VHH binders against Uncharacterized protein MJ1408. Designs and how they scored, part 29

Target 1, 350 residues: Uncharacterized protein MJ1408, of Methanocaldococcus jannaschii (q58803)
Amino acid sequence: MSREANPFKKMPTILMPDELMAKALRRGEKVANEMRQKELPWLLKARFVEEHKVRTIASVVADNLQKVIDKTPPVRKLPKFYQEMVEVLVGIDDFKKSMGAFKWASELVRKLGNEYARKIRKARTPQQAGKLRKEFVGRVKSILEQIHPEMAFVAVAREKLKDLPTFKDLPTVVIAGYPNVGKSTLLKKLTGADVEINSYPFTTKGINVGYIGEIQMVDTPGLLDRPLYERNDIELQAILALNYLANLILFIIDASEFCGYTIEEQINLLKEIKDLFKAPIVVAINKIDLVDEERVKEIEEKLKEVGIEEILKISADKDIGLDELKERLKKIAIKEFLKDKDAENKELEC
Key: E = the ipSAE of ESMFold2; O = the ipSAE of ESMFold2 at other seeds; V2 = 0.75 times the mean of E and O plus 0.25 times the DockQ between their complexes.

## First folded at step 13 (VHH)

Design n3 (from v3 with A35G; framework vhh_6qgx_2; at its last look DockQ between E and O 0.91; V2 from the best seeds 0.68)
Fold by ESMFold2 at other seeds, look of step 13:
Structure n3 (fold): chain B 350 residues (1-350), chain A 126 residues (1-126)
Amino acid sequence: as target 1 above (350 residues)
Amino acid sequence: QVQLVESGGGLVQAGGSLRLSCAASGFTFSRYEMGWFRRAPGKEREFVAAISWESGDTFYTDSVKGRFTISRDHAKNTVSLQMNSLRPEDTAVYYCAAEIGWTPDEYLHTSYYDYWGQGTRVTVSA
């Protein structure tokens, strides 16, 4: 499994107890009608019909529940990004308990189906065979109602988790900076029109994914564009899941301050991101066409004081410095991506 | 009682277009997937397209991608199949089908669906 695939998109619809029972009864009656076509003595036919009805109902119910389990890998086998998202959005323990309930119910329904099928084969009257099948159906209904809360929980979880972004396993640059510093313009200039919008927790704007050749560029409006200290712990946990994605952070400074934030405010946001993310940071001082060179030098000096070593001076609007930025981003992101892959391989060897 | 009624079939020249409609009634539960299947002369029914009633997510067999469009109308309780750039190979009886829920890869099979319309004939002449 990689960061590229979202395994939750493969989860089937979670049927509620009445929906699943109705489906099972329809399939059981269809099979019963087929069995009634056979030329058999009345008692033997009654046994045959009811036995196959029970076996069909059991398999429809049990298989439906088992498919949910089979199409959802265990949380601990998922990439860390998805593990973190399960915890944030639904809770890993509750999710695991609910999958356990599906397993328990599936196994119990199949066991009861076998038991009642055997009893029906020994029925001495058609009435007894029918009564046994009715008892079996009642017990299946009871089992489904018992796990109804877990079925509802998984249905909600499915809706939340299937909307999570899918990322390719590529060197990845995450873009950060206050609103209106030029992030969107820069992303378009670096990647072109091929930008995909995906949902992400705690932003209604989604995230924008684009590419420079083999480099995955991710812009996160509403996530890395305001002070992180304003976030509650759950929001911050979702934001920090980007650590499992980012090989490099590109932070955009608006030299002109027309974005509405002072250079001090922008650098304070940079410091917060630097403290919370382990990926290296490249800073692009944008809108240099709107300020003089001395102002840019002042900003550069402030950035060096806070420990930023990779600084580029650009204007996204005027196409100044973009080729150098693109080349620098590629070099660093690829280098960090390969280092992460090497570290992962050494962990696997141990 | 779930009932599916197809309309819109007929004779059309290759390269032409047809729009099939399927009126659905009698659903007891929400969240039905609806689809179109077709049976060419001498062949088994095959999957053409499906749409989730609630979400609008669409799925197509490879041979019709880009040419056929499945859509829905909540107000009319109908599902439609717009068939463009028709080929003689598209000649078949087209069936509307429905089943509760969606299961990956299983919605492609006729056995997945319990509810079927009577079919509407589409003939594409050379």
Scores: ipSAE 0.557, ipTM 0.831, lowest interface PAE 1.4, mean pLDDT 86
Fold by ESMFold2, look of step 13:
Structure n3 (fold): chain B 350 residues (1-350), chain A 126 residues (1-126)
Amino acid sequence: as target 1 above (350 residues)
Amino acid sequence: QVQLVESGGGLVQAGGSLRLSCAASGFTFSRYEMGWFRRAPGKEREFVAAISWESGDTFYTDSVKGRFTISRDHAKNTVSLQMNSLRPEDTAVYYCAAEIGWTPDEYLHTSYYDYWGQGTRVTVSA
């Protein structure tokens, strides 16, 4: 299988009508000046110059529009994570409509270029040849203005989608929990390296990515760290897109409540995340060094009442329980990753 | 309309540094791709580095990564190429180039750019 990459990084700049027309006219004049140097009778030179100018302008415009199409794979062929991101950020139907407008305009400009080149070959005067070229240019400007909204839409879409992270095709653990429960400290301890920060929609903090060998660890500040009732529908869809990445959810509980949230509040968030995700959940009770064992047992019993079967007791700061956590995460994430790959292969066999 | 003027070339010993500058004027749009190409004796122009004028995104050929840094300064209307750890094979005439927009793979080719400077000579002695 091919490495999954952000396909939107390869989209070219989307030129606006004035920008594209200026480029086309500049290249048309360059060709015209080259053709004027040929030794031809006055009328034949006029026809030759104007014909090549028209063909060059048509090619520059049509090829530019077609290149956007060529460098943007159809949305339905993208990995499902990216399909969902297109829907969340811009809308799949509007994106497809805009690609259709680019195709329509590219084909029409090329058709008009051929049509006007034939008319120019039959011009009876240099003035008639020049008039036909001016008419062609006017028609191209009109076509570009007609698709201006679609060009602007795709330009905005490109900027929104370019910075989406590229995730490796590896077993993936998504970390969740309230702010200040120790997620960042734990990520650094588990991965043994500095956390890589990447852009992600609807959060100014980005996402944090690290690795335990072949396990991709992802923390999403601002997404999985507050209740659903504080989220709008678009944010919820961005959270749900994580179902296409997550093989396992690691939920962090701060046993001490020094994070500023009660155990009940933390368990309520856990319940909401459990309802949203298909992936199994492992809960790590963190900061066990700051509370007595009776409190940890109380939290563990509450988690079992909610239906959590995978519970580990850790202190990221004191390096307690981290080896067992690593092994448990690896075992479950790899199992779920392989299970998902088997399901994908069966779907593709049809 | 768009005019590009290079400066900063000269003779330098291997391992040394030079800073090239490209003064730009006459921009009618904001979304230009700016690049440096070089022509060694007896060879064709080859891509060295590029920067997007608006966004600051940079691109480098493999042989200069880690040694050369391209930057832009909107206040001075300049694009600069800081060349460190110079080698004799970096000897060339260096050209500044510009074109509106960025297209993957095509920005590496001289035919992509309509605007060119006159070039500045860089000579690196062993």
Scores: ipSAE 0.658, ipTM 0.887, lowest interface PAE 0.9, mean pLDDT 87
ESMFold2 (binder alone), look of step 13: mean pLDDT 80; pTM 0.825

Design n4 (from v3 with F29L; framework vhh_6qgx_2; at its last look DockQ between E and O 0.93; V2 from the best seeds 0.75)
Fold by ESMFold2 at other seeds, look of step 15:
Structure n4 (fold): chain B 350 residues (1-350), chain A 126 residues (1-126)
Amino acid sequence: as target 1 above (350 residues)
Amino acid sequence: QVQLVESGGGLVQAGGSLRLSCAASGFTLSRYEMAWFRRAPGKEREFVAAISWESGDTFYTDSVKGRFTISRDHAKNTVSLQMNSLRPEDTAVYYCAAEIGWTPDEYLHTSYYDYWGQGTRVTVSA
């Protein structure tokens, strides 16, 4: 299955003031050398050379700053998942403020370039033309140093954001449950293809993305597999961003308790996830081949007491109940996806 | 003085391999995009491959994907291009290029890079 690119992968390298200034001066000198070859009267040549040097330096600096703006997605127009990730990882207001500083500096450098080019055309001596160009360069250096903190901020932001996972705009099921309940086995069985691992904040294992036709399946090892009391506020914000992706939560119960957690512990985690997420929950009671039917019925009754409407009984290892689960996931995820699209359309209208 | 020096060119039979090397001196490469371009007789320079020095991210033109591998060596301050399954159409002078920073789409063009080596000739005979 094809995957759309991370919207932040197209951000250019953010040059620091000395780096950008050095590049601009290098290109300015190359233009100056080319212009020195013209056969012009002494003063006119000096004016011509210095004017083109100034215009080149101004354009290199201003264009570089503007290109960062142009290649950075406008955060407020992104899907809300990415908006939340920007807030968690860097801060939307600080990011927008920093982009404003780039814009301000780009416009100011371009304005100064025009002003100094006009002054150089009126220079009375070659020495005066050179002095004006040096003064312009000093002003540009000062402007870049003034926005140095914002340049550094955006550089750090770029490193954090370029590795965010790319999700398709499709009905999405997020898988949850304690470690070793069979989540990865089930994901492989349901999707039938290689699962792609993507980075995600606060987990070294990343996230696994797979597909059932047009349904996007997401497994989040390290994120939805332990109690909330083990999470700090930033981790919780990153987990809550999944609300903007999930049309449906698939929670996996290990009926056998061989995962190392009692049914009561697993249901307590389910309750926490139910409280965190607005999406409906389907529970799959897995490993039913390892317990008797009486035990499965007891678990089912406990789940109904918690308010779970959709309960499936499966064994991922033995291929029991997977076709029914797959069809039920598709039906609910598509319904919730379309409902969310209708709500989004009403927000955009006003 | 900043300098890029290519080596490793030569004559090779179709299907053979060559490894090109580009030694950089006189600057710190940590924030640079490094690239290989080639110029076949009578043509303009064409992008072949690039690598971001610090991140190791690589880019290839379609005609060389799967056959060429660009790599960097931090200790030696070099960039290499391993060229496998060579074809007669790979015959060209190969140039090493460098520029600070990476910009999408622009890194494909010769005008993006200010630093260039003198080139090393690769001839692939049928």
Scores: ipSAE 0.709, ipTM 0.910, lowest interface PAE 0.7, mean pLDDT 88
Fold by ESMFold2, fold request of step 14:
Structure n4 (fold): chain B 350 residues (1-350), chain A 126 residues (1-126)
Amino acid sequence: as target 1 above (350 residues)
Amino acid sequence: QVQLVESGGGLVQAGGSLRLSCAASGFTLSRYEMAWFRRAPGKEREFVAAISWESGDTFYTDSVKGRFTISRDHAKNTVSLQMNSLRPEDTAVYYCAAEIGWTPDEYLHTSYYDYWGQGTRVTVSA
């Protein structure tokens, strides 16, 4: 299996206390019915039946809780993108605390199962054996109700985390810019392949993923196409998680302003993105076929004032400048990707 | 009384199609994993497909991917298996199974499921 799969999709269903207890009692009664078929004196049979019922209930409950722990990835071992998303969506400390509660309950139920099984073997009457099993069941119900808040928390966390996108470990370009500047058209022209839509927090449109050979291209409708001051702190943290994916930002400017935003407004958005992201930025001035060269020069000068070093002039609709853009994106994204890999390896050596 | 009842089996020629149905009664299925297993003559039951009732997530064994489709119907409280491009190797008794919750890897095994139908026979002629 590849590391590219969403590790949270392997989390089992989180059963609530009544669901897990009902399953355990059902399997306990199944075992009890099998044991009742044994040819034994009535007291010995009663002890045997109740002991096996207790051991089965304990194992069903304890194993279920333990499997949630075993099948949930440890957050600290995940790529940083996923670590940040867990913090944003659920909170790492609360998630860790809840896993601890599952472990505590699993171990305690197993311990009580062994304790009550030993007591049942020494019962003097069938009524004593049955009473001990009922006491054990009551104790297990109490333990599950005690961790009910943590079970509910993990169930909600599972639903939020299993929908996180899977990204390939490849050089990644994230596309930004106002709506209607040509982002989607450009993505389709550059990739030449079907674009995959993936869910991402705080956008109903998802994110679009496409490829130029081994370069992963990500378009972010609803995320990097509006001023970031319109976002609350949690939404900003989800947007900032893109720093762990992006090796390069491609910002698209509509030279014609037909997108409905002035060049000044577009450059202001660019400044916000430049301040929030660590990755280098390439700006593509799009729709150059609709404006004169003097206007393009004015835009270039404003971009240089903002500190933009890489500027390309294109028309996505007319297929102008796209080969040069593609080559430049590949070169920069691969360089930055390898640079990030080197930094990651140095941390592991320490 | 909890019960699963399969229907829709029969004789069909290779390359043909058949639709199996599993009606559930006495259940609140909202949190259940529903599955189809099959037992070829002289063999043990093997996993075919599963669907998580609430989410609609589906799972298939490799030999049926692209040919079989599992689906659910909330109104009828049923699970269906649409079997296309049938092969003689698909000849088996098909069983519907159910269990609360989904656990990775374990849902592939007969021991995961407490509830079973009696099966419906599918014969695929050459």
Scores: ipSAE 0.703, ipTM 0.906, lowest interface PAE 0.7, mean pLDDT 87
ESMFold2, look of step 13: ipSAE 0.683; ipTM 0.899
ESMFold2 (binder alone), look of step 13: mean pLDDT 80; pTM 0.829
ESMFold2 at other seeds, look of step 13: ipSAE 0.682; ipTM 0.895
ESMFold2, fold request of step 14: ipSAE 0.689, 0.700; ipTM 0.901, 0.905
ESMFold2 (binder alone), fold request of step 14: mean pLDDT 81, 78, 81; pTM 0.839, 0.817, 0.836
ESMFold2 at other seeds, fold request of step 14: ipSAE 0.694, 0.671, 0.683; ipTM 0.903, 0.889, 0.894
ESMFold2, look of step 15: ipSAE 0.687; ipTM 0.899
ESMFold2 (binder alone), look of step 15: mean pLDDT 80; pTM 0.830
ESMFold2, look of step 16: ipSAE 0.698; ipTM 0.906
ESMFold2 (binder alone), look of step 16: mean pLDDT 81; pTM 0.833
ESMFold2 at other seeds, look of step 16: ipSAE 0.693; ipTM 0.903

Design n5 (from v3 with S30R S111Y; framework vhh_6qgx_2; at its last look DockQ between E and O 0.80; V2 from the best seeds 0.68)
Fold by ESMFold2 at other seeds, look of step 13:
Structure n5 (fold): chain B 350 residues (1-350), chain A 126 residues (1-126)
Amino acid sequence: as target 1 above (350 residues)
Amino acid sequence: QVQLVESGGGLVQAGGSLRLSCAASGFTFRRYEMAWFRRAPGKEREFVAAISWESGDTFYTDSVKGRFTISRDHAKNTVSLQMNSLRPEDTAVYYCAAEIGWTPDEYLHTYYYDYWGQGTRVTVSA
C-alpha cells in the first residue's frame, strides 16, 4: 500500500526577481574567480572570464525558473479533487498563465545567454567584454521584473497548495455527522491504527485519515459537522471538492442525543449532505447501548422516510456491530470506486 | 555576506545527547534554507538535516530521523540540531550551511549551498 504525496509539496521555493538575480550574480562571480586562475593572455582571459560569467548567470536564472515548471504538476493532469482545490484557492487560469510566464522567461534568458556569450568571444577589449556582460545582466533583470507579478502569484499559490491533504487513489469513505456523535472513536476502532491528521482549508482541526486495508477512511471535523447554511461560498466550494474524493459517505447518528443535538437536527444535517453529495450514504446509528430498542426503531423509520436504505446499528464504545459495518463499507466503497474509475477513463478519451 | 558559526560540539557517550548551534548573520533575504552536513574522517560531507528559515519546514536524512531535531530561532538568529540517541557512526565534523531557496533533491548536495561554517567536532565514544 503506497501513500501518494500532495503533488504540490514538490514545488521549489519561488524566488522574487531581486533574490534570484542576487543568487545568479553570486554564482557568476564565483565562476569568474575560478576562471581568472587560468594562465591566458590578458584579452583572451577577459573574454573567457566574462563569457563564463554570462553562461553561469543565464543557467542559474533559467534553470531556477524551469525547475518550478518541472516540479509543478500540470493542473489538467491532476485528480479532480486537486483540480477543484486549485480553482478554489488560487484560480486555474491564473496558475496556467503564470507557468507560461516562467517558461517564456526561462527560454528567453537561456537564448540571451548564448547570444551574449558569442558576442563576448568577439570582444576586442576587456572593457567591451565587460560592457556586454553588464548589458546582458540588465536585460535579465528586466525580464525578471516583467514576470514579477507571476512570480509573486506562484509564491502565494505554493504556500496555499503545499498544505493540501495527501490522499491515495483508493476507495474512500468520508465520515460525517455532528460533533461528539462518536466519529473519532469509530474511526480508530475501524482502522485499528493511528489516524493521520492532515490540514484542510477552513478547519483548524484538520482532517483525520485512516485505513481499513485498501479503504481510505476520512474524518472531517469542522467540515461536515454543522449545517451548511452557516458556510460562505468559498467554504462550500472546499466542501464540494470532497465530492471528487468520496466514494461513500458514512453518516453517524447519536441515538442518545448526548452529543447535544436532537435526532431531528441530526437528520436535517443528513438531508443537507445527501442533497449536496453524489456519493451513496450509509447511516450508522451509534450509541445504541445507551437507548432502548424502541428509540432505535423510531430513528431507523425516520431515516427510511428520508430515503436512507443502508442503515446499521452500532456502539463504537461497546464494539457492537462494527464487523458488519466494516464489511458493508468495504463492499460499497470498492463498488463505487470502480464505477468512478470507469467514468474517469471516458474523460481521457477526449 | 552570510556568516555561519557553529558551536556545541564535544565528546559524548553512545546513547547520549548533544545540541549543536549555528549562529547566522548577514541574512539579506528571508527565504534561506539552512542545513547541517557532517564529514566523518576520510569521508565526504553528507547531508544530515535542513530547515526552511521562513516556514520552519524540516528535512532529514533517513539515518537520523527520529533521533535528530533541527529547529530555528528567529530572535537569536540561530539554527540548532538536537542530537539524541547518538551512535559512534555519528562521529564527524558537523557543518552549518545556507542557501537561498529550496529545491527538491538538490538541497541534499553540498554544491547547492554557497555559505558554510568552519565546523564543530562531535565524537561519540562506544
Scores: ipSAE 0.639, ipTM 0.880, lowest interface PAE 1.1, mean pLDDT 87
Fold by ESMFold2, look of step 13:
Structure n5 (fold): chain B 350 residues (1-350), chain A 126 residues (1-126)
Amino acid sequence: as target 1 above (350 residues)
Amino acid sequence: QVQLVESGGGLVQAGGSLRLSCAASGFTFRRYEMAWFRRAPGKEREFVAAISWESGDTFYTDSVKGRFTISRDHAKNTVSLQMNSLRPEDTAVYYCAAEIGWTPDEYLHTYYYDYWGQGTRVTVSA
């Protein structure tokens, strides 16, 4: 069983040019004050003080930039779900470009620090040593200004990415259907009392995660519970990222229509989800205790016309058909999960 | 000029409670990490707790989890440490610290912070 932390939670605060420069100058002056306490001849002391100030400023700036790189996961090596979320929320190419700018700036600041430290050792007066340090600081400020757009981009990206949900690497069933069809009742009955609420883009209700043994069950209130044509392009891409999570879709139909949606409306939503997701779909006709068998058969026939082969008849409230549903979900979800793992391994071998 | 001033230290009996406060002034950047460190006699300063000023995210050393609560008050520009169920081993000088930004793992170390208060003494008697 895999445990996945959000890979972006380890990203440090992204400092802007003036913030990073101010921190570097502050630490440089602290070191300079310590060095001024040494008993050295006047010119040698001036060289020593300015050299250490330059080295400190260079290391604070360069190490800060490098640490952002070191603490940010390489996007292309992430699970595909996270790759898609990075593309949807920020854009992978721009993210990579910005990391390159951080690396370039970090390496250049280190190089300049070494060059100016060497020049300061050869200074003939304290004034010349100070002038070289001032020139170095000006060059560092210029470098940070050059990458300011990339720093701002990464700061925004960090804020968007650090709150992404973590999902376990387990066979996953995503539940869909209109509000009030019985999704939450069913989830609770299948998984037990403890359902975790997780944030997800474009829904303020979050998503509910529960477990049947080693099967991860995901309920999507506010996400897969209304017609998808009502979503803008970015929202739709966030919904489509669920393709990389879902091994199986469980679609719930309310046979009684007491949910407020006709069977035709519910089947239309099912068709939209079928077109968007690669995972197989199991349909559960719920609330069969509230309708006669003829009605359930009519619904079943309509589902077969849409191309649904896996149909179960249940009542979550009355505990009808739930054991059979649970076993069927496990079988299909595990099968699809293992097929996806085989495909991933072959891609890595290439 | 950033200044940190601690208050609230004193003598308290084991099992008691004490609330430390750190008044912060002179901050020009809103995104700083605030922390409490402590130094018992003969020991190095050790991390106790931190809070991100902007987000309110908190971090605690294991020995104080469940007993200490760090909090912030934007209106007063203060950070507080509520210390409950105090033990003699909590006896130390407590220091408030601050630095711009958060960096994982580094925020636990004294070298991460440039700004420090003078400390406030906490004594927990058996």
Scores: ipSAE 0.645, ipTM 0.878, lowest interface PAE 1.0, mean pLDDT 87
ESMFold2 (binder alone), look of step 13: mean pLDDT 81; pTM 0.842

